# VH-VL binders against q8ixk2r445to577: the designs that were tried, part 118

Target 1, 133 residues: q8ixk2r445to577
Amino acid sequence: FFGMLQNKGLTDYCFDYNPPDENQIVGHQVILYLCHGMGQNQFFEYTSQKEIRYNTHQPEGCIAVEAGMDTLIMHLCEETAPENQKFILQEDGSLFHEQSKKCVQAARKESSDSFVPLLRDCTNSDHQKWFFK
Key: E = the ipSAE of ESMFold2; O = the ipSAE of OpenDDE; V2 = 0.75 times the mean of E and O plus 0.25 times the DockQ between their complexes.

## First folded at step 5 (VH-VL)

Design j16 (framework fv_recaticimab; at its last look DockQ between E and O 0.03; V2 from the best seeds 0.00; counts 0 for: pae O 6.7 > 2, placed apart)
Fold by OpenDDE, look of step 6:
Structure j16 (fold): chain C 133 residues (1-133), chain A 120 residues (1-120), chain B 112 residues (1-112)
Amino acid sequence: as target 1 above (133 residues)
Amino acid sequence: QVQLVQSGAEVKKPGASVKVSCKASGYTFTGYYMHWVRQAPGQGLEWMGYISPNSGGTKYHQNFQDRVTMTRDTSISTAYMELSRLRSDDTAVYYCARVRYSGSYPFDYWGQGTTVTVSS
Amino acid sequence: DIVMSQSPSSLSASVGDRVTITCQSSQSVLYNRNNKNYLAWYQQKPGKSPKLLIYWASTRESGVPDRFSGSGSGTDFTLTISSLQPEDFATYYCQQYYSTPTFGQGTKLEIK
């Protein structure tokens, strides 16, 4: 699966990654932004290694969850996907992070009008449902 | 700003081991690979290997495969390089260096270097 | 491993001179997928760590003066200093990162 990763509950919002420097693409947080279908910042790939790859740039980045965090951070992809980069995109649309045993949820950033994907306890909320478009 | 600060100079006897540390700051430690490069006196640069601070995965040059161990402590953003069974030709300045991207990219930031002297 | 060969091993020049250092790789470091040369240049001064100058063969690292330029493709590369400044006297290394990183033997640039 590849393309825009869109949320069901938070309509018209997609995974978005726009690093401030094209030559330093890792270490920043993945956010949610209005789906626009333009540029490379909203193109992701779900791989057979259970990675969510940011592969419109070379080298490719992979979404990871750092220890003690609930945010999605861009890391370097590795030859073998590390445990904190493994996700399961289930048939019901839930995006499950294997290591934390939590689900990715579209959430409002505190004290902001912005939105971000966060790890939360798994529910049947549409805000935890995702699909590629 | 990005900084890599290494441990101090070491003097060792042949057959001993040395462990050099490299503390990173100013960036997401687990987001970048850490490489180790050494330089013998008056000589060029020699790549030793790298570690993924995220996974702990390592890759060593064949010349060091059986003597080098690279580790990290993510809680303090510190990488370690241990070289065992030291010999005189291991005398060198040892550098930790960050790569901008995975495994095969230039080293954009370097530690100040750690001098390791091996002598009987 | 890819072998990197620099030329010359050493050279003397004066302030204001145009200086050229060459680097040759034993095999191409051009990646056809992205059309980029996995080649970098470093500057090292005595008692100091190497400093990245150029990457992707021709892209200057942030903060590097315009007088430094990199060119070349495939197996042959050149570092040029258009007008040598006093602070430019140092040892320069080329490095490929197409595969397992390897460095040239270095070029020592000395004052004439």
Scores: ipSAE 0.017, ipTM 0.668, lowest interface PAE 6.7, mean pLDDT 92
Fold by ESMFold2, look of step 6:
Structure j16 (fold): chain C 133 residues (1-133), chain A 120 residues (1-120), chain B 112 residues (1-112)
Amino acid sequence: as target 1 above (133 residues)
Amino acid sequence: QVQLVQSGAEVKKPGASVKVSCKASGYTFTGYYMHWVRQAPGQGLEWMGYISPNSGGTKYHQNFQDRVTMTRDTSISTAYMELSRLRSDDTAVYYCARVRYSGSYPFDYWGQGTTVTVSS
Amino acid sequence: DIVMSQSPSSLSASVGDRVTITCQSSQSVLYNRNNKNYLAWYQQKPGKSPKLLIYWASTRESGVPDRFSGSGSGTDFTLTISSLQPEDFATYYCQQYYSTPTFGQGTKLEIK
């Protein structure tokens, strides 16, 4: 699967990645932004290794969750996907992070008008449902 | 037997455009990024950009961003690089090169090169 | 862009000699999360396209003779040819692939 990864509950918001420095794409947080399909910021690939790849750029980034964190951070992709980069996109639309056993949820940043994907205990909330355009 | 076979040599005048093709065989074309690298006479290697053959997404080095267009035709497993507004210092051998796997990896297979000469 | 600087620019040596070529990057190409150095070495003979020799700084590509080895980490890297052969006459390039790819300026190896 390749495209814009959209949230069902937070209507018209997509995964977005816009690092401040092209030479340092690693370590910045994935955000949610209004879906627009312009530029390269909102196109991701879900791979057979269960990676979510930011793959319109080189070096190619893969979404990861670092131990003890709930934020989705960009790492470099590797030939064999590390455990913290494995997500299961289930038929019901839930996006399950294997290592942490939590689901990706659309959330508002505290004291902000910004939205981000965060790991939360899995529920049946539409804010935990995702689909590719 | 991975092969990258490029189009033949070109002679161009300043101000013209050139389009170099790179036909891939021996692997799943859409599974690997294609990069373009050039080498002026007596000079080193200069990275120009890449294309994802699956999505068609591109990234160009800033030095070429206003003059280069990279495309592909997945039905014939062929990538293209077009450089416009040619000038004499664009005289070089142009290579296509495959990146092993779609992540961050070195160039494991290279085309034979296409000599582009810009004169007069 | 990460600048790659090679030394020497050219080198003459005899068959059987041990040869070293160095490469320095303007910033670290070591990715701490996987502990790999995103650095490659290529050989290019006259009239030919480059050939991958070494990646991850020290891993030989399949089919590359044992006399070629790579070492180093972070910003400083070395390609070593332990027993120079006549077919090793070539230009050698380092390249980082941690970010936007960049190459060293090359080291021309001439056999005496």
Scores: ipSAE 0.070, ipTM 0.706, lowest interface PAE 6.1, mean pLDDT 88
Fold by ESMFold2-Fast, scan of step 5:
Structure j16 (fold): chain C 133 residues (1-133), chain A 120 residues (1-120), chain B 112 residues (1-112)
Amino acid sequence: as target 1 above (133 residues)
Amino acid sequence: QVQLVQSGAEVKKPGASVKVSCKASGYTFTGYYMHWVRQAPGQGLEWMGYISPNSGGTKYHQNFQDRVTMTRDTSISTAYMELSRLRSDDTAVYYCARVRYSGSYPFDYWGQGTTVTVSS
Amino acid sequence: DIVMSQSPSSLSASVGDRVTITCQSSQSVLYNRNNKNYLAWYQQKPGKSPKLLIYWASTRESGVPDRFSGSGSGTDFTLTISSLQPEDFATYYCQQYYSTPTFGQGTKLEIK
């Protein structure tokens, strides 16, 4: 799958990555923003290695979650995908993060009008359901 | 036995378009990204962009974004690179080369190259 | 773009010589989370495609003779050929894959 990764519950919002420096894409948080597809900051690929890749950069960025954290951040993709970069896109639309055993949920960033994807306990909420558009 | 076989040499006039093909064999075509790199006579290597054969997603270097289109046909394991509005300084050997999906990786196999000559 | 600079642009050597080629990047290509340098070396013979020799700065590609070795970290890298063979006369390129791929200008290794 390749495209905009849209949330079922928070309609009109997509995964978005907008780093301040294209040559240093590592370490910034993945956000959710209105689906527009402009600047290619919203185009991702789900791979057979269970990665969510930022497909508009080379070397490719891979979404990861650092131990003890609940935010999704951009790392460089590695030859062998580390466990913190593996997400299972399930048939019901859930994105299950294998290492933490949690699901990706669309959530409001604390003290902000912004939305971000966060790791949360898995539920049947539409805010935890994702699809490529 | 991994092979990338490219189409034959092309001679074009300025303003024309050229479409180069790259047929893959000996591996799972959709398991590797396909990049395009060119080399002007006596010069070094210049990266142009890539395509994911699995998804069809592309990324082009900004120098080529308005003139290049990369596509693929998974039924025949072939990738294509089309460059439009050709100029004399587009005269070069054009290579396809593969890169692993699993992480940032160098170009481990290259096609034999396609010579494109642009002259009036 | 990260700029790659190679030196020398050409050098002459004899079979059996030890040859050293250097490569410098305009910014670090070391990824601190996995401690890997995103740097590769290629060999290109006239009329032929480039061939991968070394990646991760020092890992030799399968089938590449052990006389080829890579070293360095961050911004400064070296390719060494310990005992030059006749088939080694070629142009050598360094390449970074830390960001949008860029190549050095090449070092042409010629018979003395």
Scores: ipSAE 0.113, ipTM 0.758, lowest interface PAE 5.6, mean pLDDT 88
ESMFold2 (binder alone), look of step 6: mean pLDDT 92; pTM 0.944

Design j17 (framework fv_recaticimab; at its last look DockQ between E and O 0.57; V2 from the best seeds 0.00; counts 0 for: pae E 5.3 > 2)
Fold by OpenDDE, look of step 6:
Structure j17 (fold): chain C 133 residues (1-133), chain A 120 residues (1-120), chain B 112 residues (1-112)
Amino acid sequence: as target 1 above (133 residues)
Amino acid sequence: QVQLVQSGAEVKKPGASVKVSCKASGYTFTGYYMHWVRQAPGQGLEWMGYISPNSGGTKYHQNFQDRVTMTRDTSISTAYMELSRLRSDDTAVYYCARVRYSGSYPFDYWGQGTTVTVSS
Amino acid sequence: DIVMSQSPSSLSASVGDRVTITCQSSQSVLYNYNNKNYLAWYQQKPGKSPKLLIYWASTRESGVPDRFSGSGSGTDFTLTISSLQPEDFATYYCQQYYSTPTFGQGTKLEIK
């Protein structure tokens, strides 16, 4: 699966990543932004290795969750996917992070009009449902 | 074993286009990024861009952004690089090169190269 | 882009010699999360495609003789050939793949 990774509950919002430095694409937080289909910052791929890859950049980035965090941070993809980079995109649209045993949820950023994907306890909320478009 | 076999030498006039093919075998074509690198006579290696054979996603070096198009045909495990509006300084050997792993690794296999000569 | 600078651009040596080629990157190619240097060395002979020799700065590609070794970290790297063999005369390139791939300008190793 590849393309824009769109949230069901937060209508018209997609995974978005736009690193400030193309020579340093890692370490920044993945956000949600209106799906626009322009540029390359909303193109992702879910792979057989259970990675969410940001593959419009070289090197390719993989979304990871760092220890103690609930945010999605871009890391480099590796030969063997680290445990913190493994996700299961389930048939019901839930995106499950294996290591934390939590689901990715579209959420409003604190004191902001912006939105971010955050790890939360798994529910049946449409804000935890994702699909590629 | 892994093999990348490129199309034959090309001779073009300035302003023309050239399309080089790279047929892959010995591995799952869609599983590895394909990069293109060129080398002008007596010069070093210049990265041009890459394509994801799986998604078809591409990224091109800024120097070629408006002239290069990379495509692939998964049914025949072949990658293509088309360069348009050719000029004399496009004369070079063009290589396809496989990335060992997804996107962020060295080029472990290379095509034999395709010589493109641009002259009036 | 990350600029790769090799030294020297060319050198002459004899069979049996110890040869050292250096490569410097304009920024670090060390990835903090896995502590790997995204640096490769290639060998290219006239009329042939480049051949991968070293990756992760110090790991030899399969089939590469032990006389080839890579070292360094961060921004400074070295390719060493402990004892030159006749087949080693070629052009060598460093390449970083920490960011958009870029190559050094090459080092031509010629027979003295």
Scores: ipSAE 0.595, ipTM 0.877, lowest interface PAE 1.1, mean pLDDT 94
Fold by ESMFold2, look of step 6:
Parts: C-alpha cells; structure tokens; sequence
Structure j17 (fold): chain C 133 residues (1-133), chain A 120 residues (1-120), chain B 112 residues (1-112)
C-alpha cells in the first residue's frame, strides 16, 4: 500500500512529516495534519517488510519508535528493516508496533490543538484505526 | 536485469531547452527514486536532483532550481529531466541513476549517459 | 549540503603500486543508530558511467576485486588499491548518501 495514511476516528487527518530542515530528516516526530494530497508531506508506503516509508525523500525515511518511547519518529530505512520500524496494519485497521506490542493512536498533543500519532495499549477505538487512501 | 536506457545525444543553441529521457526496466519503477547527475567535460560529477516516480515529488539542487524540471511517466517506466535556458557551461553528459531497493545504498545503476552540447 | 573534498586531485602510479585516495566530508556521515558510514566510492573510466566500488565506507560491491578497500569513519575516509592493475587507471569519486547526495571533486589516477 501507498498513499495518505488516514485516521478513522480523527476524521480527515493523515500522517504528515515536514522536517524543519529538508537536509536532516532523521529524529523528528511524525504528526497528524489535515489530509491535503501533497505528496511530499503526506505520502507514505507500507512495505512488505512492514515498514511505513516516507516515500517522497531520498535517502528514504522509515517510521520508528525507540525503545521505551511512545512517539513515532523518522529514521533512515535500511535494506533489512530494524525491529523498531516494523508495524502490522491489521485487517481491522489497527496499526500494531511489533517490538513494543502497542497500537498507534491519534492523540492530542498535551496543552495544544495539535495532533500526533502515539503508541498506546491496543483498544478497539476508532482513533487506533488507520487506512490508506 | 535492471537497466536504465537514456535518449540520444543532443546539440542545442544557447537559450534552448533539452529534455533527456531515462527508460527503466527490470524492476518496479515506482518503488525507487530516480536521480540526475551531470558531468561537464573534464569535470567531476554534479548532482542535479531527484524525482519520486510514485508521487512525482521532486527536489532540485539550488543551482538548477529555476531551470530544471524532472517528470516521469509511470505507464512507460520513464523519467525525464528538462533543462531550460541553456548556456555553454551546460555542455555535459547527463546521467540518470537509481538507488538500490532498500534506500541504504548509493547509486547502484546508472544510465549510459546523454551528451548535451550547447554551442552557437 | 555536505561538502565532500578529495585529495589528491590527480596522481601517477605504476602497475603493482599501492595507492591511497582520501575524502573528507564537512559533516559526519556516520548514522549512529546503525553505526554505518553512508559513504561510497565510484570508479569512472573515460566515456563510461561511474561504477560503484564501495558502500558504507568499507563494504565492497559484488564483483569488485578485493584489492579495493575502503576505510575511515565520520568525516575522514580512504580508498586503497593494494596492487594497482592496468585496468585501475581511472577517476575515482567519493559520495555521501546520508543526506541529499554530494560528490567529491574526483581523483584522476594515471599511469606513470
């Protein structure tokens, strides 16, 4: 799959990545933003290696969660996907992070009107359901 | 077999434009970025930019930002680089180049190069 | 952009010689998360496309003779040809791929 990765519960919000420095894509947080179809910020690919690739940049970025953290951050993709970059997009729409055993949830950033994807204990919430469009 | 076949040599006058094609085969075209690199006679390699064949998104080196356009046609697995307002110092061999599948490698396949000569 | 500086710009050597070429980047190209240096070396013969020799600073591409070796880390890198052969007279380029690609200016290796 490739396209905009949308949240079911937070309607019309998509994964978005817009690093402050176009030359340094590593280490910044993935956010949620209104879906707009611009391929540079909101175009991702779910690969056969269970990666979520930021498909508009070279070198390619892959979403990761570092051990003990709950934020989705950009790492460089590798030929063999590291464990912290592996997600399962399940039939029910849940996005499961294999290493942490947690699900990706749309969440409001504390004291903010901004939204971000975060790891949380898996539930049946529509805020944990995702699909490509 | 991964193969990148570029269009033939071009001779242009100053002020004209040139559009070089790069036809890919032997792999899934939309899965890999295509880069363009040029080399003036007797000079080194100069990176020009890339295109994502899947999204059509591009990034250009600042030296070419106002004169280069990179496009692709996914139905025929072909990337294009167009350079406008040519001047004599644009005389070079223009290469397309691909990154290996993982994105963890540099350019593993290069086109054969397209010589563009700009002279009055 | 990460600036890549090669030295020397040219050198002459005889068949059988040991040759070294250096490359310096303006910023580290070591990716700390996997401990790999995102640096490559290419060989280019007249009238031909560049050919990948080495990636990750020290890993030889398949089919490249083992007389070619790379070393270094962070900002300082070396390509070594341990016993120069007639087919090795070419121009050599380093390139970083940690960010948007940049190349060294090239080192022309000529027969003495």
Amino acid sequence: as target 1 above (133 residues)
Amino acid sequence: QVQLVQSGAEVKKPGASVKVSCKASGYTFTGYYMHWVRQAPGQGLEWMGYISPNSGGTKYHQNFQDRVTMTRDTSISTAYMELSRLRSDDTAVYYCARVRYSGSYPFDYWGQGTTVTVSS
Amino acid sequence: DIVMSQSPSSLSASVGDRVTITCQSSQSVLYNYNNKNYLAWYQQKPGKSPKLLIYWASTRESGVPDRFSGSGSGTDFTLTISSLQPEDFATYYCQQYYSTPTFGQGTKLEIK
Scores: ipSAE 0.153, ipTM 0.694, lowest interface PAE 5.3, mean pLDDT 88
Fold by ESMFold2-Fast, scan of step 5:
Formats: sequence, structure tokens, C-alpha cells
Structure j17 (fold): chain C 133 residues (1-133), chain A 120 residues (1-120), chain B 112 residues (1-112)
Amino acid sequence: as target 1 above (133 residues)
Amino acid sequence: QVQLVQSGAEVKKPGASVKVSCKASGYTFTGYYMHWVRQAPGQGLEWMGYISPNSGGTKYHQNFQDRVTMTRDTSISTAYMELSRLRSDDTAVYYCARVRYSGSYPFDYWGQGTTVTVSS
Amino acid sequence: DIVMSQSPSSLSASVGDRVTITCQSSQSVLYNYNNKNYLAWYQQKPGKSPKLLIYWASTRESGVPDRFSGSGSGTDFTLTISSLQPEDFATYYCQQYYSTPTFGQGTKLEIK
């Protein structure tokens, strides 16, 4: 699967990565933004290693969650995907982060009108359902 | 044996377009990114962009964003790089080179290069 | 873009000599999560494609003679050829793959 990774509950929003410095893609938070349909900063690929890759930067960026955190941040992809970069895209559309045993949920960023994907306990909420467009 | 075989030399007039092909063999085509790097006569190496043969996703260097298009055809394991509105300073050898899909890797295999000459 | 600077631009040497080529990046290419330097070295002979010699700053590619070695970390890197052979006269390039790929200007190794 590849394309814009859109939320079922927050229906107009897609995974988006727009780091302030293109030479330093590592360590910044993945956000949610209005789906624009043009790919670019919203183009992601789900791989056979269970990675969510950001293919518009070189080298490849891979979404990760650091131990004890709930935010999705960009790391560099590795030859063997580390556990913190593995997400299971389930038949119901949930993105299960294998290492933490939690699901990716669309959530509002504190003190702002912006949205971000965060790890939360798995529920049947539409805010935890994702699909590629 | 891994091989990347590129199309033959091209001579173009300013303002024309050129489309270079790169045929892969000896490995799973969709398992590796395909990058394009050029080298002007007597100059160094300049990265132009890449395509993921698996997804079709592309990333171009900003110097080429307006004029380059990279595509692929998985049925014949071939990647293409088209450069439009050619000018004399586009005269160069154009290389395709693969990068391992899983993880960040350098260019481990290169095509033999395609010489593109732009002259009036 | 990360700027790669090589020195010297050219170098004259004799067969059997030990040669060092230096490469400096405008920012660190060391990835702290895996402790690897995203730095490669290539050899290019006239009329031919570049050939990968070294990656991860110090790992030799399969089939590359052991007289080639790489060292360094962060922003400062060195390629060493311990005993030059006639087939080693070529242009050498460093390349970072930590960000958008960029190459050094090249070092032409020529016979005295």
C-alpha cells in the first residue's frame, strides 16, 4: 500500500510530514493536515517490514515511536526495521504499533487547532481507522 | 548477476526533451529504489532524484523539479528519466543507480551511463 | 543540502605509495540511533561508471581489495590506499546519504 494515509473519523485529514529543515528530517513530529491529493509531504508507503515510509526524502524516513512516548516521529529507515518502527495495518483499518501494543489515533494537538497522530489504547473508534488513498 | 543497462547516446537541440531508459536484471526490481545522477564533462557527480519502482513515488532535486519526470514499467523492469527544455549545460553523462529499499544505503550498482549532448 | 568538501583536488603518487584523501561534511552524518556514519567512497576510472568502495565510513564493499580503508566519524573522513597499484589511478568521490545525496568535488589520483 502506498499513497495518502487518511483518517476515517477525521475525514479530511492525512498523515503529513513537513520538517522545518529538509537537511534534518530526523526527530520531528508527524502531523495531520488537510488532504491535498498531490502526494509530496503526504505520500507514504506501507512496507513488507511493517514500516510506514516517507518516500519524498532521501534517504528514506520511517515513522517511529520512542520508548515511553506517544508521538510519532521521523527516524531514518534501517536495513532491518527496529521494533519501534513496526506498525501492523489491520483489516479493520487500525494501525497497531507492535512494540507498545497501542493504536495510532487522530488527536488534537494541545493548545492549538492542529492535529497529530498519537498512540492510544486500542478502541473501535473511527479516529483509529486509517486507509491509503 | 545484477545489471543496469541504459539506452544509447542522444544528441539533442536546445529546447528538446530526452528520455533515458535503465533496464534492470538479476534482482527483484521493486525491492530497490532507482536514482539518477549526472556528470557534466570533466565535472563531479550531481544527484537528480529517484523513483520507487514499487510505489511509483518520486523525489526530485529542486534544481530539476521543473523539468524532470521519472517513471517506471514494472512489467519490463525498466526505469525512465525524461528531462525537458534542454539547454547546453545539460550536456552530461546520465547514470541510473540503485539503492537498497530496506534501509539507507549508498549506490551499490550503476548503469553504464548515457551520454546526452545538447548543441545547436 | 549538506556540502561535501574533498582535499586535495588532485594528488600525484607512485606505485607502492600510501595515499590519503580527506572528506569533510558541513554537518554531522552520524545517526545517533544506530551509531553509523552515512558516508561512502567511490572510485571512477575514465569513461566508466563510479564503483562503490566503502560504505558506513569504514565497511569495504565485497570484492574491494584490503589496501583500501576508510576512517572517521561525524564530519571528518579519510580514505586510505596503503600500497598503490597501477589500477588505482582514478578519481575518488565521497558521498553522504544521511540526507539528500551529495558528493564531494572529487580527488584525481594521477601518476608522478
Scores: ipSAE 0.292, ipTM 0.795, lowest interface PAE 4.2, mean pLDDT 89
ESMFold2 (binder alone), look of step 6: mean pLDDT 92; pTM 0.943

Design j18 (framework fv_recaticimab)
Fold by ESMFold2-Fast, scan of step 5:
Structure j18 (fold): chain C 133 residues (1-133), chain A 120 residues (1-120), chain B 112 residues (1-112)
Amino acid sequence: as target 1 above (133 residues)
Amino acid sequence: QVQLVQSGAEVKKPGASVKVSCKASGYTFTGYYMHWVRQAPGQGLEWMGYISPNSGGTKYHQNFQDRVTMTRDTSISTAYMELSRLRSDDTAVYYCARVRYSGSYPFDYWGQGTTVTVSS
Amino acid sequence: DIVMSQSPSSLSASVGDRVTITCQSSQSVLYNSNNKNYLAWYQQKPGKSPKLLIYWASTRESGVPDRFSGSGSGTDFTLTISSLQPEDFATYYCQQYYKTPTFGQGTKLEIK
């Protein structure tokens, strides 16, 4: 699968990564933003290796769980995908991070009006269900 | 056991299009990116772009973006590269090459190459 | 694009010699988060496809003889062939895969 990765519960919001410099794609938090349908910073690919890849500018960009945190950040993809970069997209739309046993949930960023994907205990919430558009 | 087998040599007129195929065997076709690299006679290697056989997503180098189309057919494990509006300076050997995972790995297996000659 | 520059463009040597080929990138290809250099070396014989020799600047690909070694970090890299063999006469290319892939112009290794 590839396209805009949209949330079922937080309708109209998609995974979004807009690095300030296209030559430096690493280290910033992945956010959720209004789906604009233009691809670009909202274009992702789910691979057979269970990676969520940012394919717009760099073939090497992979979403990873930041060490010791519940946040998703952009990292350079590794030769062999590490466990913190593997997400299981389940039949019900849940995005399961096997290393932590948690699911990706659309959430409001604390002290902010913005939204971000965060790791949370798995539930049957629509805020934890994702699909490619 | 991994093999990439490309289609045969082509001779084209300026303005024509050429479509090169690359048939993969010996591995899971959808688990690796397929890149295309060309080499003009006596020259070095020039990257053209890649396709993800899993998703069909593509990325092209800016020099080829308006003339190249990469596709694949997963039922026969074959990738295609079509270059349109050919010029004499498109004369080159065109290679398909496999890249592990997300594309952060070098080209570990190459096709044998397809010679494309563009002449009036 | 990152520009890759190789030297020399050609080199004449005899069987048994130790040869070195250098490669410089216009910007660093070292990724600080994993401390890896995104640099590979290929061998190409006339009429044949390139063959991967070295990746991550110094890791030898499976099946490649130990007389081939890579070194360097950041922007400056070296491929060394110790005790040159007849089958080693070929053109050698460095390649970065840190960003959009780019190759050096090649170094032709010829029999003296």
Scores: ipSAE 0.007, ipTM 0.570, lowest interface PAE 11.7, mean pLDDT 85

Design j19 (framework fv_recaticimab)
Fold by ESMFold2-Fast, scan of step 5:
Structure j19 (fold): chain C 133 residues (1-133), chain A 120 residues (1-120), chain B 112 residues (1-112)
Amino acid sequence: as target 1 above (133 residues)
Amino acid sequence: QVQLVQSGAEVKKPGASVKVSCKASGYTFTGYYMHWVRQAPGQGLEWMGYISPNSGGTKYHQNFQDRVTMTRDTSISTAYMELSRLRSDDTAVYYCARVRYSGSYPFDYWGQGTTVTVSS
Amino acid sequence: DIVMSQSPSSLSASVGDRVTITCQSSQSVLYNSNNKNYLAWYQQKPGKSPKLLIYWASTRESGVPDRFSGSGSGTDFTLTISSLQPEDFATYYCQQYYRTPTFGQGTKLEIK
C-alpha cells in the first residue's frame, strides 16, 4: 500500500509531512491536512515491516513514537525497523502501535485549529480508522 | 544480476533540454528508489534528486528543482531524468543509482553514466 | 546542506603501502536513536561509475576486499587501505546520507 493515508472520521484529512527544511527531516511532528494529493507531502508507503514511510525525501523518513509520548514524529528509517516505528494496520482500519498498545487517532492540536495524529487508547471510533486512497 | 543501463552520450546547445534514461534489470524495479547524481569534468559528485518507481513520487535538490523532471515507466523498468534550459556548466556525466527502500542506505548500484556536453 | 571535506585531495603511494584518507562533515552524521553513522565510501576508476565500498562508516559492502576498512564517528571519518594493490589506484569519495546526500570532493590515489 502506498498513497494518501486518510481518516475515516475526519474525512477530508490525510497524513501530511512538510518539514520546514529538507536538511532537517527528523524530529518534527506528523500532521493532518486537507487531502490534496499534490506536492508530495501526503504520499506514504506501508511496508511489510509495518512501517509508514515518507517516500518523497532522501533519506527516507519513517513515522515513530518515542517512549512515553503520544505524538507521531518523523525519524530516519532503519535497516531493521525498530519497535517504535511499527504500526499494525488492522482489517478494521485501525493503526495499532504494538510497543505502546495504543491506536492512532485523528485529534485537534492543543490551542490550535489544526489536526494531528495522536496515540490514544483503542476504541471503535471512526477517528481511529485509516485507509490508503 | 543487477544492472542499470543508461542512454548514450548527448551534445546539446545552451537553452535546449536533455532526457536521460536508465533501464533497470535483475531486481524488482518498484522495490528501490532511483536517484540521479552528476559529475562535471574533473569535479566531484552532485546529488540531483530521486524518484520512487513504485509511487512516482519525486524529490529534487533545490539547485535543480525548477529545471529537472524525473519520471519512470514501470512497464519497461526505466527511469528518466530530464534537465531543461541547459547551460554550459551542465556539462557532466549523469548517473542513475539505486537506493534500498527498506532503510536509509547509500547508492549500492550505479548506471554506467551518460555524458552530456552543452556547447555552442 | 551538510558539507563534506576530504583530505588529502591527492596522494601518491606504492603497491604494498598503507593508505589513509580522511573525511570531515560540517555536522554530525551520527543518529543517536540507533547509534549509526550515515556515512559511505565509494571508489571511482577513470571512465567508470562509483562503486560502494563501505557504509555505516565501517560496514564493508559484500565483495569488497578485507584490506578496505572504515572508521570514525560523528564528524571525523577515515578510510584505510591496509596494503595497496595495483587495482586500488582510483579516486575515493565519502558521502553522508544522514540528510540530503552530499559528497566529499574526492581523493585521487596515484601510483608513485
Scores: ipSAE 0.007, ipTM 0.643, lowest interface PAE 9.7, mean pLDDT 87

Design j2 (framework fv_recaticimab)
Fold by ESMFold2-Fast, scan of step 5:
Structure j2 (fold): chain C 133 residues (1-133), chain A 120 residues (1-120), chain B 112 residues (1-112)
Amino acid sequence: as target 1 above (133 residues)
Amino acid sequence: QVQLVQSGAEVKKPGASVKVSCKASGYTFTGYYMHWVRQAPGQGLEWMGYIRPNSGGTKYHQNFQDRVTMTRDTSISTAYMELSRLRSDDTAVYYCARVRYSGSYPFDYWGQGTTVTVSS
Amino acid sequence: DIVMSQSPSSLSASVGDRVTITCQSSQSVLYNSNNKNYLAWYQQKPGKSPKLLIYWASTRESGVPDRFSGSGSGTDFTLTISSLQPEDFATYYCQQYYSTPTFGQGTKLEIK
């Protein structure tokens, strides 16, 4: 699967990654932004190793969540496909983070009107359901 | 035995297009990215872009974005790089080189190179 | 793009000499999460394609003689050939793969 990764509950929003410097693609938080049909910052690939890859730049980035954290941060992809970057896209659209046993949810950023994907306890909420468009 | 075999030398006039092929063997073609790098006479190496053989997705360097097209044919494990509106400054040896899909890695295997000469 | 600069642009040496080539990047190519430097060295002989010698700044590619070694971290890197052999006369390039791939301008190693 590849394309725009869109939220079922927050219908107009997609995964988006816009690093402040094209030469430093890692270390920044993945956000949610209004879906557009132009690819670029919203084009992601779900791989057979359960990675969510950012395909716009070379080398490609892989989304990860560090132990004890709930934010999705862009990392460089690693050969070992470490557990912190593995997400299971389930049949119901839930995106399950294996290492933490939590689900990715569309949420409002703390003290802000912007939206971000965060790890939360798994529920049956449409805000935790994702699909490639 | 990993091998990347490129098409033969080309002589083109300014304004023409050239399409270079790179046939892979000895490994799973769709498991590696294929990059293109060129080298003008007496100059260094310049990255042009890459293609993901499994999906056909591409990324081009901005210097080539409006003139380069990279494609592949998975049935014959071959990648292609087409450069349009050729100028004399495009005279170079063009290389294909593979990069491991599992992470960010260097170019471990290179094609033998295709010499493209652009002259009037 | 990250700019790679090599020095010297050329040097002359004799068989048996110790040769040192340096490479600097305009920004760090050290990834703090895994503590790896995304830096490679290539050897290119006239009329041939580049051959990978060193990656991760200091790891030798399989089949590369142990007289070749790489060192450095962050922005400053060195390739050393401890005892030059006749087959080592070539042009050497450093390359970063931390971001969009870029190469140094090359160092031509000539026989004295």
Scores: ipSAE 0.066, ipTM 0.729, lowest interface PAE 6.6, mean pLDDT 88

